# VHH binders against Uncharacterized exonuclease domain-containing protein At3g15140, part 38

Target 1, 337 residues: Uncharacterized exonuclease domain-containing protein At3g15140, of Arabidopsis thaliana (Mouse-ear cress) (q8w566)
Amino acid sequence: MASAFSAFRVSLSRISPFRDTRFSYPATLALAHTKRIMCNSSHSVSPSPSPSDFSSSSSSSSSSPSTFSLMETSENARWRPMCLYYTHGKCTKMDDPAHLEIFNHDCSKELRVAAADLERKKSQEFNFFLVIDLEGKVEILEFPILIVDAKTMEVVDLFHRFVRPTKMSEQAINKYIEGKYGELGVDRVWHDTAIPFKQVVEEFEVWLAEHDLWDKDTDWGLNDAAFVTCGNWDIKTKIPEQCVVSNINLPPYFMEWINLKDVYLNFYGREARGMVSMMRQCGIKLMGSHHLGIDDTKNITRVVQRMLSEGAVLKLTARRSKSNMRNVEFLFKNRIK
Below, E stands for the ipSAE of ESMFold2; O stands for the ipSAE of OpenDDE; V2 stands for 0.75 times the mean of E and O plus 0.25 times the DockQ between their complexes.

## First folded at step 14 (VHH; framework vhh_6qgx_2)

Design n07 (from m02 with A33S S54E; at its last look DockQ between E and O 0.37; V2 from the best seeds 0.00; counts 0 for: pae E 4.4 > 2)
Fold by ESMFold2, look of step 14:
Structure n07 (fold): chain B 337 residues (1-337), chain A 124 residues (1-124)
Amino acid sequence: as target 1 above (337 residues)
Amino acid sequence: QVQLVESGGGLVQAGGSLRLSCAASGFTFSDYSMAWFRRAPGKEREFVAAISREGGETFYTDSVKGRFTISRDHAKNTVSLQMNSLRPEDTAVYYCAAEWTGKWTGEPSDFDYWGQGTRVTVSA
């Protein structure tokens, strides 16, 4: 994939319109260029991924073959990097066959669900899960979210933004981005697309409303949906810190979440202290770039899909206190500390 | 099978120095951020220091800044904690830990792999 990354770098570095036409204020103008990405043909109605029937479970030499999942399929599949302009709704090369062959433009790739994966699945208390894995220590640098349909386990859509810090010097930003993304070839896309966190929140709220997941009339949480995180840090700690830095109020949809680690502990009766530990314990292959947020979010989603397929029920694990919104109530007695 | 093995603990007088070392095996060392935590008697584990997977960024809890230095050696798959100007309140079991995301949260629940710990005792 060195050649693909070289072509990606050269292609992205020569895309002047993306650099010169990046989002700008006012917010209405910036949102006019945002394109919604759909991972299937609809977000309200999708057929379950299944054949007309599954004959291997009915015909047997006294045993049946194991069910395959996206991570365990015997089908020939190879990983390609996602086009990161596409994940932002800004790819202008959708008509270029060479570009399409190098870069993945299917947010469901490597996340498809086989019909057999639904056999042990239990009903969920939510219609959708929003899997999120924020990146950035000083300020958020990447804001990736995948919507998973809780009934079908399929990925519905994604929201992906690179975030431009407002409290770091330009020199510090340039060095950090080159160090973090330079070897991946992502630094140019970041520079072309990154927007301040306040604008990310504005665009995110439009996107949530488009999916009927939240609107300004929703007081608390999401509509029949829940955020899923690997750990508490993203929503418990980083979002409030970023809101202070960005001089915005803590959005009401960040008042509760599901820490996948706690559900994992209670469902399997064993600890897994991070994404990689969960994946290794479940035998799920780690895919994509190690710390690119969208790839980590996809890997966490693979764990979510595995747990759902094995009968886990994902419930809220944490909620902010109404009397002091900086205090967090942990809803599971048995949890990762 | 992943292993993190700490060494270098012991008894030292206040104002002295110790160097802890952690040998890593069973995983791709260069893919992980590394950290040291400590557990004082009767306390929960607390974050001490972390180092990015490439070694260019470090983070320290306030009580050890200027006294402790974390470093890593990719050729030997080790992470070290140089502890200078030791104080009795530094007495603890020190744990090496590995973390995939590089978020440096300071929360033990975010670390994938842990060592068994090495005891450091600082006498007044």
Scores: ipSAE 0.240, ipTM 0.646, lowest interface PAE 4.4, mean pLDDT 79
Fold by OpenDDE, look of step 14:
Structure n07 (fold): chain B 337 residues (1-337), chain A 124 residues (1-124)
Amino acid sequence: as target 1 above (337 residues)
Amino acid sequence: QVQLVESGGGLVQAGGSLRLSCAASGFTFSDYSMAWFRRAPGKEREFVAAISREGGETFYTDSVKGRFTISRDHAKNTVSLQMNSLRPEDTAVYYCAAEWTGKWTGEPSDFDYWGQGTRVTVSA
């Protein structure tokens, strides 16, 4: 029984070509003649005079009370959450004292390095470390990076973007964001700031160039810098997957990275399964909200700083093959398996 | 104390079926991705299947796709592996594993907790 599926020929009606009105707005070149006012001010160096007098007066040893310099007790500056609008360059409350009291706008204050921390630090193969901890299971939801100076161990800057999924349904996104970032009270800022991953990469490349870490005109990796991850997943798996989803090429600066877990294993001779484990073993207090990417990136940075202060050398742990970017070579013989 | 206890292993003929179960205790089961690994004689431990925390996403190694199904029961704190169309090459000790971050590559090192394993033997 051959069911004749009738081919409905929907008639493509000819929508008419609306006209090219060339509004020729005139380029009035106002040549503002900025006059060079030659202020000649000549003022005269008058010379004058002499005198002498020697007078001798007496030694009264007034025992100035030792002003106990109140060492300003470094107010244990109460940890404050990072202003996430600020990390996106969208904070409009920099003049609001109440806002400045509640939120931190300087990540370097949280990640201070003492002079004593530099005493055992070794020379590094890289000048900068880009610490990264991506959030998002299906698609990336958060793209946080901190720059650490390998010589000073100080945080130079951060790049932080919330990422809007492009393949997920709006309903699925909203539900996921409510569950993840709603619990942290940051769902609103996510909705206000999240951008597609393609745009994140574009803005990130501008930021890399501003820091002289990468040049788009070079098909090369980072300039004297390396990514530092907590595990291989972020750069090995998630970035390439997201690039496919976003229909972009894998950026060339994601070809090699440092897995901190592998470095940790080789340096301490003990395994740490993740960030929290490393921090616990090192006696580092976890700060911020776990599974908020920017806070986790800061916590990973604390581990990096600790390891550097104890004399660790951060070396590449993984590299993609040039012939097949899907193939990853692990450079450490002893690695977390 | 964290425990993962595997069950359901045994001897089965080629083409047969088994259902493995793993009972989780001592941690918040809903916060973890769950996985099955296997180790064949003389081979390294390999990834078999994983399921997301919410149970909405499942992952399989290519050799078991279409034959194995991973599932979880949040009310019972269990993860299961239905294995159909079993082959001699599926002979292994099967391990249940749990992962906290949701960031895994299928490497055993990504996983936080492990069971003791259950033996599956598939005869020709």
Scores: ipSAE 0.294, ipTM 0.679, lowest interface PAE 1.5, mean pLDDT 88
ESMFold2 (binder alone), look of step 14: mean pLDDT 85; pTM 0.865

Design n08 (from m02 with T101Q D110E; at its last look DockQ between E and O 0.34; V2 from the best seeds 0.00; counts 0 for: pae O 3.0 > 2)
Fold by ESMFold2, look of step 14:
Structure n08 (fold): chain B 337 residues (1-337), chain A 124 residues (1-124)
Amino acid sequence: as target 1 above (337 residues)
Amino acid sequence: QVQLVESGGGLVQAGGSLRLSCAASGFTFSDYAMAWFRRAPGKEREFVAAISRSGGETFYTDSVKGRFTISRDHAKNTVSLQMNSLRPEDTAVYYCAAEWQGKWTGEPSEFDYWGQGTRVTVSA
């Protein structure tokens, strides 16, 4: 198994030439390494889901055509769940071979890119895509983001936080978390790691700045990058609602985004109303826990990679009005309604 | 071949009751949150009710709270909407819909699968 750290270090070094040159030591690299050493827990979401559940999900797509090499390895039969303590910088077992055998610590495992995948790729207007798929109903419960290099299609990094509601009663929270995560065994990790949304935004902004994707001097949107969502709800509706609940201003980087479903419709000339439909139509095998936000974000990223490899150009599909930030302009005439 | 097939629509007098049913096939029913939307003639679809994948959580638009009850049956792969104390304003085509994430968006564009609808007419 190749080390994910060597790949990500190379990817981070290729992030935007406009990053602040005052940093003699990469802050992102130092923080990630420090957090791994300082983790307080060895617990993980797996083995709560049985291996047979993941195995049956993995094998159902084995009849897909093998002409496209993205994610067609034998490791589909031996899928390992992502260590969720690791994604939060709380894993204390990074040097334990038994732990590493059970849990995946490489966010790019199902997202590898082969040279053949780049043959039909076209130039993009952005250097990076930030794939986001929020989880939650009343308030946000999970905030996962993957950075994809638009030139190479490689995963650069991830930002992953579980989010603790601040306006729900303790009993309502416990019922919601049990209903959402209890069958997956994730509820313990959630209780151990979840932080309020305001703190998530503060940490996210530090992370964005470390990647030169945004800082307080960045006007409107992201620096040479765009958010990619599966649908409009996450950025159009849920982020503003959560900001009101959390008593914070709507962050300026959430003013525009790419709804992958609209790009998909216009590129392929056919409708796919969600992640599973896109994956079925493209012959992409669905991997991981189907309702864990980071796994859904990885699967959406696999659709992004497939579309890029087939020559799609990902363009902004929506933006907010400067005069009324609740008003959204849709930039594609032909879109999912 | 994903299908959502609604049934149980019809004509009913104000104050009456009606039970809608939606049969699901061609996808893993337990992986999806289910919802009912409705569309009055010449109007946009509007959210009515939703139920989580497990059935443990429900949500209703304000105008139907206390009158409508959504439920699901995993053994039969069905979702139902019990509609009591019906009003003429409830007259619409009712649609069954499925959503992978169960985010309770209320936005039709965020739903993965749709039925063809069943007509409900409530006479004054």
Scores: ipSAE 0.529, ipTM 0.817, lowest interface PAE 2.3, mean pLDDT 79
Fold by OpenDDE, look of step 14:
Structure n08 (fold): chain B 337 residues (1-337), chain A 124 residues (1-124)
Amino acid sequence: as target 1 above (337 residues)
Amino acid sequence: QVQLVESGGGLVQAGGSLRLSCAASGFTFSDYAMAWFRRAPGKEREFVAAISRSGGETFYTDSVKGRFTISRDHAKNTVSLQMNSLRPEDTAVYYCAAEWQGKWTGEPSEFDYWGQGTRVTVSA
């Protein structure tokens, strides 16, 4: 029984071509004549004179006790959480003293480098390191990056975005965010700021271009920079998966990276399973909220700074094949598997 | 000292149910994703289920989807695996595992801590 599906011919009505109104705004070339005022001021050299007298007065050097002003080295500045609205460019309280007392708005202050830390530092193959630590298992929930100057070891800037999943149900998202970021008291910020991953990539590419780290007109990787990860998962696995979910191409700057775990293993001759292990072994105090991506990125950056200060050279540990981006070549013989 | 102690294994008939439990100690339980693995006789250890640090996400291998449920109790530092509609092919030693980073693909090498395992035998 051949059911005749009737082809409804929907008539494409001819919407008319609205007109070309050429508003000719006139280019008034105001030639502002900047007058060269030649201030001639000639003022004269008068020579005045001589006199002599040597008088030897033996003034008793009362050794006033040098009040060692204990410059309370402000080094014990209480750790303050980063303003997450600020990291998203959405802080409206920069004029509120109470807000500025509670929250940090300068990441570089948390990651200071002493002059002594540079004494054993070696030259690096890259000028900049982009330290990254993604959050989110099913979909990315947080996209934090710190840029480190490889010469000074200083943090130059950060990029931070909360990421809104696009395939998860709203109920699943809310439940997960309440459990993850609600416990940290940052769930409201997440809801106020989270954007789709596609938009995160767009804003990230603008940020990369502003730092001369990447040019969209070049189908190339980063300019004299490399990603630094704690493990291969972030760039090897999660970013490509998210690109598929978000229906975007894998950005070309994610073709190669530095796994800090592999560098750590080869530099120290000991295995560290992750960030906390590396920090513990290096005697670095963990700061911030663990599993908040921006704070974990800072902690990874502390490890990077320590390794650099001890003379480590950060080299590429992994590279995607140009012929098949799913194939990853690991460049280190000795690596964490 | 870090410890993961599995319990609740045993003999069960096909179609039956078991509840496995793993008690965690010696580490900050809330910082770790928890998982169950199993090793059948003559096979490699395989991923069964995982639960995120917060418990907001759960993951299952395809063969156990709809039959097994992973859960965690932060107050008790425990992870559980409710196994329903058990099959002879579910016969294995079941292992509890912990992963701190939350960045895993289900490979055993990605997990930091392991239990000694509990035996589950499903009779035909």
Scores: ipSAE 0.072, ipTM 0.582, lowest interface PAE 3.0, mean pLDDT 87
ESMFold2 (binder alone), look of step 14: mean pLDDT 86; pTM 0.882

## First folded at step 15 (VHH; framework vhh_6qgx_2)

Design o01 (from n08 with A33S S54E; at its last look DockQ between E and O 0.29; V2 from the best seeds 0.00; counts 0 for: pae O 4.4 > 2)
Fold by OpenDDE, look of step 15:
Structure o01 (fold): chain B 337 residues (1-337), chain A 124 residues (1-124)
Amino acid sequence: as target 1 above (337 residues)
Amino acid sequence: QVQLVESGGGLVQAGGSLRLSCAASGFTFSDYSMAWFRRAPGKEREFVAAISREGGETFYTDSVKGRFTISRDHAKNTVSLQMNSLRPEDTAVYYCAAEWQGKWTGEPSEFDYWGQGTRVTVSA
């Protein structure tokens, strides 16, 4: 009994080529005639009088050259967006003056600390803070970190990666990225640079080791450093979820963190629901694109610097249980819930 | 003052459609993720749908996938829920909610602002 496999010929309908309608925009050359007004004013040469002989005694006052201390005019360096290719180590335009004029390639310049900001600063329990602000709801889309020196309050370095989802369809990814990063004009950079979360973790661990912040041969957390988050969600919830999606173990350095909201509440005695609220209450101007992770990480860093300059001590606010990593102990009695 | 005002609820037959709307005021609408929750009689409040701050991402509970569509209008400060192919089990009070950080898992406690709700009743 010969089963007749009916070959359904899917008729490839010829999508007709859309015609190139050449919209000829008319170049209206408005020749603005610059009228040269020749103002002739004739003013008269009155002959002022005679040369009296005053004997100028040449007292050679040795005017010591006043060392004009060149007050380095703190050129209010116009804010420039960060080169996102640079943050990924992929900038090919470091020799292009026009590119260097448009984009910033040094995040430390945006987060300068004045000498006066150190006067009220207290000693910290950690030598470094790793400020983090993850983007992405379903899967992580952006992994930005800034290192802050706890003694100087200066930014030491950054780690920044766009993250490519691994479980989403290409169509879903493209739609999501268009809606989020397309509006910010950085969707192209995302597509050019985004890597799987597993690879992000691998590159991040190399970066941590280069800064002596973590050693893979130690089952321990960060070396004299702590993560600083704006809320618990990033490290408490999103990172573990992403590790499951990416089929990797939760890295051991994500076992404890500092929620800046909890520190803020206890330091100022005021609740702040997030970064923008903290910045507003502190009189800090938001810089960059809100909801771009690297810019939000910088803004959170500004809050950290402000709190440190006012004498805040940043302590751990949460810790995972060693027996069950899903259980989180909150270390502050008063916390944002 | 922050306000979320739901509208569009009512009685509908099974298989019918409704469009809920929520008008937001008193806060920067573009800074918030928007969501719909529902509470059926004798049940806890449950997540239904959410839309990202940018509007480019939407989330749904499994029971409403393919039937419900969440959308937002930034110009009008509104979030809407188109509900198609309604079922008796969709009968609930529907609540509009807002979350500031865009970092949530669909738990009611993560949302900052709530509407008073609008009742949806689906008859068999």
Scores: ipSAE 0.024, ipTM 0.387, lowest interface PAE 4.4, mean pLDDT 87
Fold by ESMFold2, look of step 15:
Structure o01 (fold): chain B 337 residues (1-337), chain A 124 residues (1-124)
Amino acid sequence: as target 1 above (337 residues)
Amino acid sequence: QVQLVESGGGLVQAGGSLRLSCAASGFTFSDYSMAWFRRAPGKEREFVAAISREGGETFYTDSVKGRFTISRDHAKNTVSLQMNSLRPEDTAVYYCAAEWQGKWTGEPSEFDYWGQGTRVTVSA
């Protein structure tokens, strides 16, 4: 036998063509100017039963029998996917009731904070947390960030971009994106909106400046804010790798971050090696049906909110050396290895 | 309760073959990428092979390319490592691991679930 092919395999779709068309994005959406997305409410405490309370009794009866339910299916009308054109500031159907019924345009919907959640909360060293969870194997494909107000725990804004690879052939890109996103109807949004990583960074820096979180003269990190990641890989390794591929310098705001797993270990005295483990241990239901970076970012934010509500203080866990940007100092001695 | 249980280890002569198996339970198997790591005596864990959650993509460390094949069976919730042309330097405890998000990190700290390991010894 003369086979030398062992490292590279092509994914083939196994999912039925009968996917729910309610979640397919229409082809006729026009480009809109990118703009800052403000959540619908800056304070979500309510004494009345929320729609999620009413729906919880309904959705909890439908789940995987052998494991914890990690998400509701798209067939459950209680959960609606985010309009991904909206998260990019490009939705042209905000006045269409049928569109609004199908797609969620409230980035804070699963992230509302009750007054009781603030009772045990402690003062934080930062005014804002930027929760980030990148997607993509070789090159980044999705760049989602949520701003959380450290005093109120509420979501302030979202920056969300799909990223277009520059080193893959067009044929390879089309096949990969259809395999990853085609079953959910997201592949068309990706093709319509994805931009090169260099442009994502340029737009992100404008957005950071609009929030007074960073500008070109800021040295070392963010202004009174910190990135929160689930693990070190995204900022420690993937960002620098992508910068090399994209032929750009490592941005200075990625010099320090909070690895939520290390804070979790030190606050609860127990190990949780990933987002799903943290959520299971805290009794937080996994939400989302797309396996998207934005969904994971929202779920990580729910862990942040739980930890803050229980009195955790989120501190920097890692920083880079100015003399060698690949040299990372870990600030917590007790950390996930 | 999440469990990953490896089996199939043992003593084998150089040039021989073994097939490792990992039985997964307590989580939605199809949502996770699966990987094998190994730890030789006195060394740190190192990445060996990974397979995507759908099974269509595989990745191998250079020292095992062409000799090892990773596969998964969604009906049985198992991941396997076929190890051919074994060498004494393949001697290690082999661990099955699972990773949410499928980032293919290769870093032990980024993997959610771990098995207890199965020992493979390759005699010269």
Scores: ipSAE 0.442, ipTM 0.774, lowest interface PAE 2.8, mean pLDDT 79
ESMFold2 (binder alone), look of step 15: mean pLDDT 85; pTM 0.876

Design o02 (from n08 with A33S; at its last look DockQ between E and O 0.30; V2 from the best seeds 0.00; counts 0 for: pae E 3.0 > 2)
Fold by ESMFold2, look of step 15:
Structure o02 (fold): chain B 337 residues (1-337), chain A 124 residues (1-124)
Amino acid sequence: as target 1 above (337 residues)
Amino acid sequence: QVQLVESGGGLVQAGGSLRLSCAASGFTFSDYSMAWFRRAPGKEREFVAAISRSGGETFYTDSVKGRFTISRDHAKNTVSLQMNSLRPEDTAVYYCAAEWQGKWTGEPSEFDYWGQGTRVTVSA
């Protein structure tokens, strides 16, 4: 008797009348918190630089990572980098017109959805997708997440933190951060804002609860939502390694995820082994600065939006074993090798 | 068309040295981290070494650390693997690979481009 109704009970719990009340809760809480932006002073001492000054002082390297670099073409001169103090809730210059001309303060700017994009879209098993692309070598250095509404494809919110490693020497940190983030003054933002991974997880869990995506009563995974990654490494390997380094338990919301590359392979019937390949095959122009996790996360989101608009159904591709967390079950037979 | 072409493989005596080279074309070389993998007869592909896109950082699997050196030449669009103090256990086909984000994964599925490989045989 109990076995006959187990799958049906899961379906009923997802359509219960109390879900209507729960769906209203994140919006009310989110609105209250979206007005809470802590703007802090910038360490910039120069007058408001023009976009041309920004371009000329932006790189220590003459090489760009891609032929899609926006700094290489005049038709994209109006593109503005995200204000990274703003993405952390620390921008103190929201009222400064010169600052707003240089920096983008709209996390959805290149991610807007037209009505025609919804015409071929199919129903999804999740209400939200959380697109994540971690950055870091020894420890995580950047933790960016975009929430995408699975029905509308619109970006709902951004959680973005720079992460301060605890097991690297200060010399090693400074060298790596200069090489990774030195362009466009990002290394300064990193040094001003980076916090330990344990604190990032604490702040992330508050943010998840504000969106009704998870709380401490949630046993496994996310509430009607799924993480989307480009590859397995971030959630499969890097998160557990970082948890050991930070002396915290692996959070239960990292027990399952969607590897976009595997969904892409099965939906289009063709292989794309990385973000750049997926974007090229879909005709999506690469946007953003060199190797920032937030920019990669936005570009991956643009692939997600394109796939949804073309009728893709995003399903879980990987799940940890309950009996042995180190074992990962891959749910797609046809996957990137 | 993206190409990664390995060269420099061959037969070498144990304790000897060999230098592998990988010529890259069809993509902006400086945008990618580069790595070497190897596949011994009857075994899975395994990670050997990686180098950041700038060349400033390297990573090695434990069994080759101190013996192998990865390097890259931006002027020639090449990545090299200098293999010293070779052992019979280093016998394998060696593959060059490229990754947009050098996350130090060691996972073949995370790499965007692959070469066809060059065979290295180390005799006693």
Scores: ipSAE 0.429, ipTM 0.764, lowest interface PAE 3.0, mean pLDDT 78
Fold by OpenDDE, look of step 15:
Structure o02 (fold): chain B 337 residues (1-337), chain A 124 residues (1-124)
Amino acid sequence: as target 1 above (337 residues)
Amino acid sequence: QVQLVESGGGLVQAGGSLRLSCAASGFTFSDYSMAWFRRAPGKEREFVAAISRSGGETFYTDSVKGRFTISRDHAKNTVSLQMNSLRPEDTAVYYCAAEWQGKWTGEPSEFDYWGQGTRVTVSA
């Protein structure tokens, strides 16, 4: 008994092409005629009056006390957290004095370089360093970068995005964000600003191009710049994994990087297994919230500035193979494993 | 001084259960991801389980999935491993480990602090 499987022909109804209404915006060429007002400068010559008397009044030179303007050495500017809406380009309170008092909107002020810090600085192979410290174990949750000028050691700009996971359930995301960023009081800003990693990469590439650090028309890496990481995990492991999750190709500018731990080991001759260890050994005070990526990126930047000021040269420590991007060559013989 | 002290190991029959505990001291416990590793006789140390700093995420090696549960108590600075349906192949010294950055792949060298271990023996 041959069961006749009835092939339901789903009739693809032809959705009709909606008409292109050409809105003709009228180009009103308002020719504003700038009237040349000729102001006539009349010459009046009025006369030379007379040479009267030299009365020698002894003006007592009251020595006005030189008000030593105590340059309040701005050294004790109370640390203020960064406005995370500002770092995302979404701050609407730049005209609110109370907001400006509570939050910092200038990252460079936190990472100032003294003239004395430049005295022992050596020439670098790169003009710029892109300091990065990613957050998120399963998927990336935060993508913070600081750009450091290798000549001045100053922070030029930042790129900061919260990243919304694409494979996690909303419930799982909310629970994770509450545990991670809720404790820091930044869960709300994360929810308000977090975008998919694909969009983060798109916005980051625009930012790189605006700084002349990368050109999309070149299949090459960064222009006279290098990523600086605290460990290999961020660029070696997490970025490629996230690219797979987000169904995007690995960007070509993630092919090589500087692991600061390896540079630190070779420069100081001592091991530091992480940011906190490096900062402790260098006598650098940790600032900001731990495990907030933007604050950790700033702290890593402080270590970079210290190492540069002491005469370190930051060289590439790792490079992906062109034949197989999964293979990483480590360029330093002595490295943290 | 940093200390990780494991407890709860012992002899158990196949199909039995054990609960390991690790007490952490000398560092800010909430800043670290916690993990369990094990070393079987004649084998290298291998990753077993990990828990994120907040406790919101847990990770397991495939061989223990559905049988083992990692948890942490921030108030007590402890990490625990509930081991159910134990097998002879679970016989090992179990080590507690801590990692600060949350940036690990399960390699022992990525972890900052280690306990002395507790022995688990599963009889056939």
Scores: ipSAE 0.350, ipTM 0.707, lowest interface PAE 1.9, mean pLDDT 88
ESMFold2 (binder alone), look of step 15: mean pLDDT 85; pTM 0.877

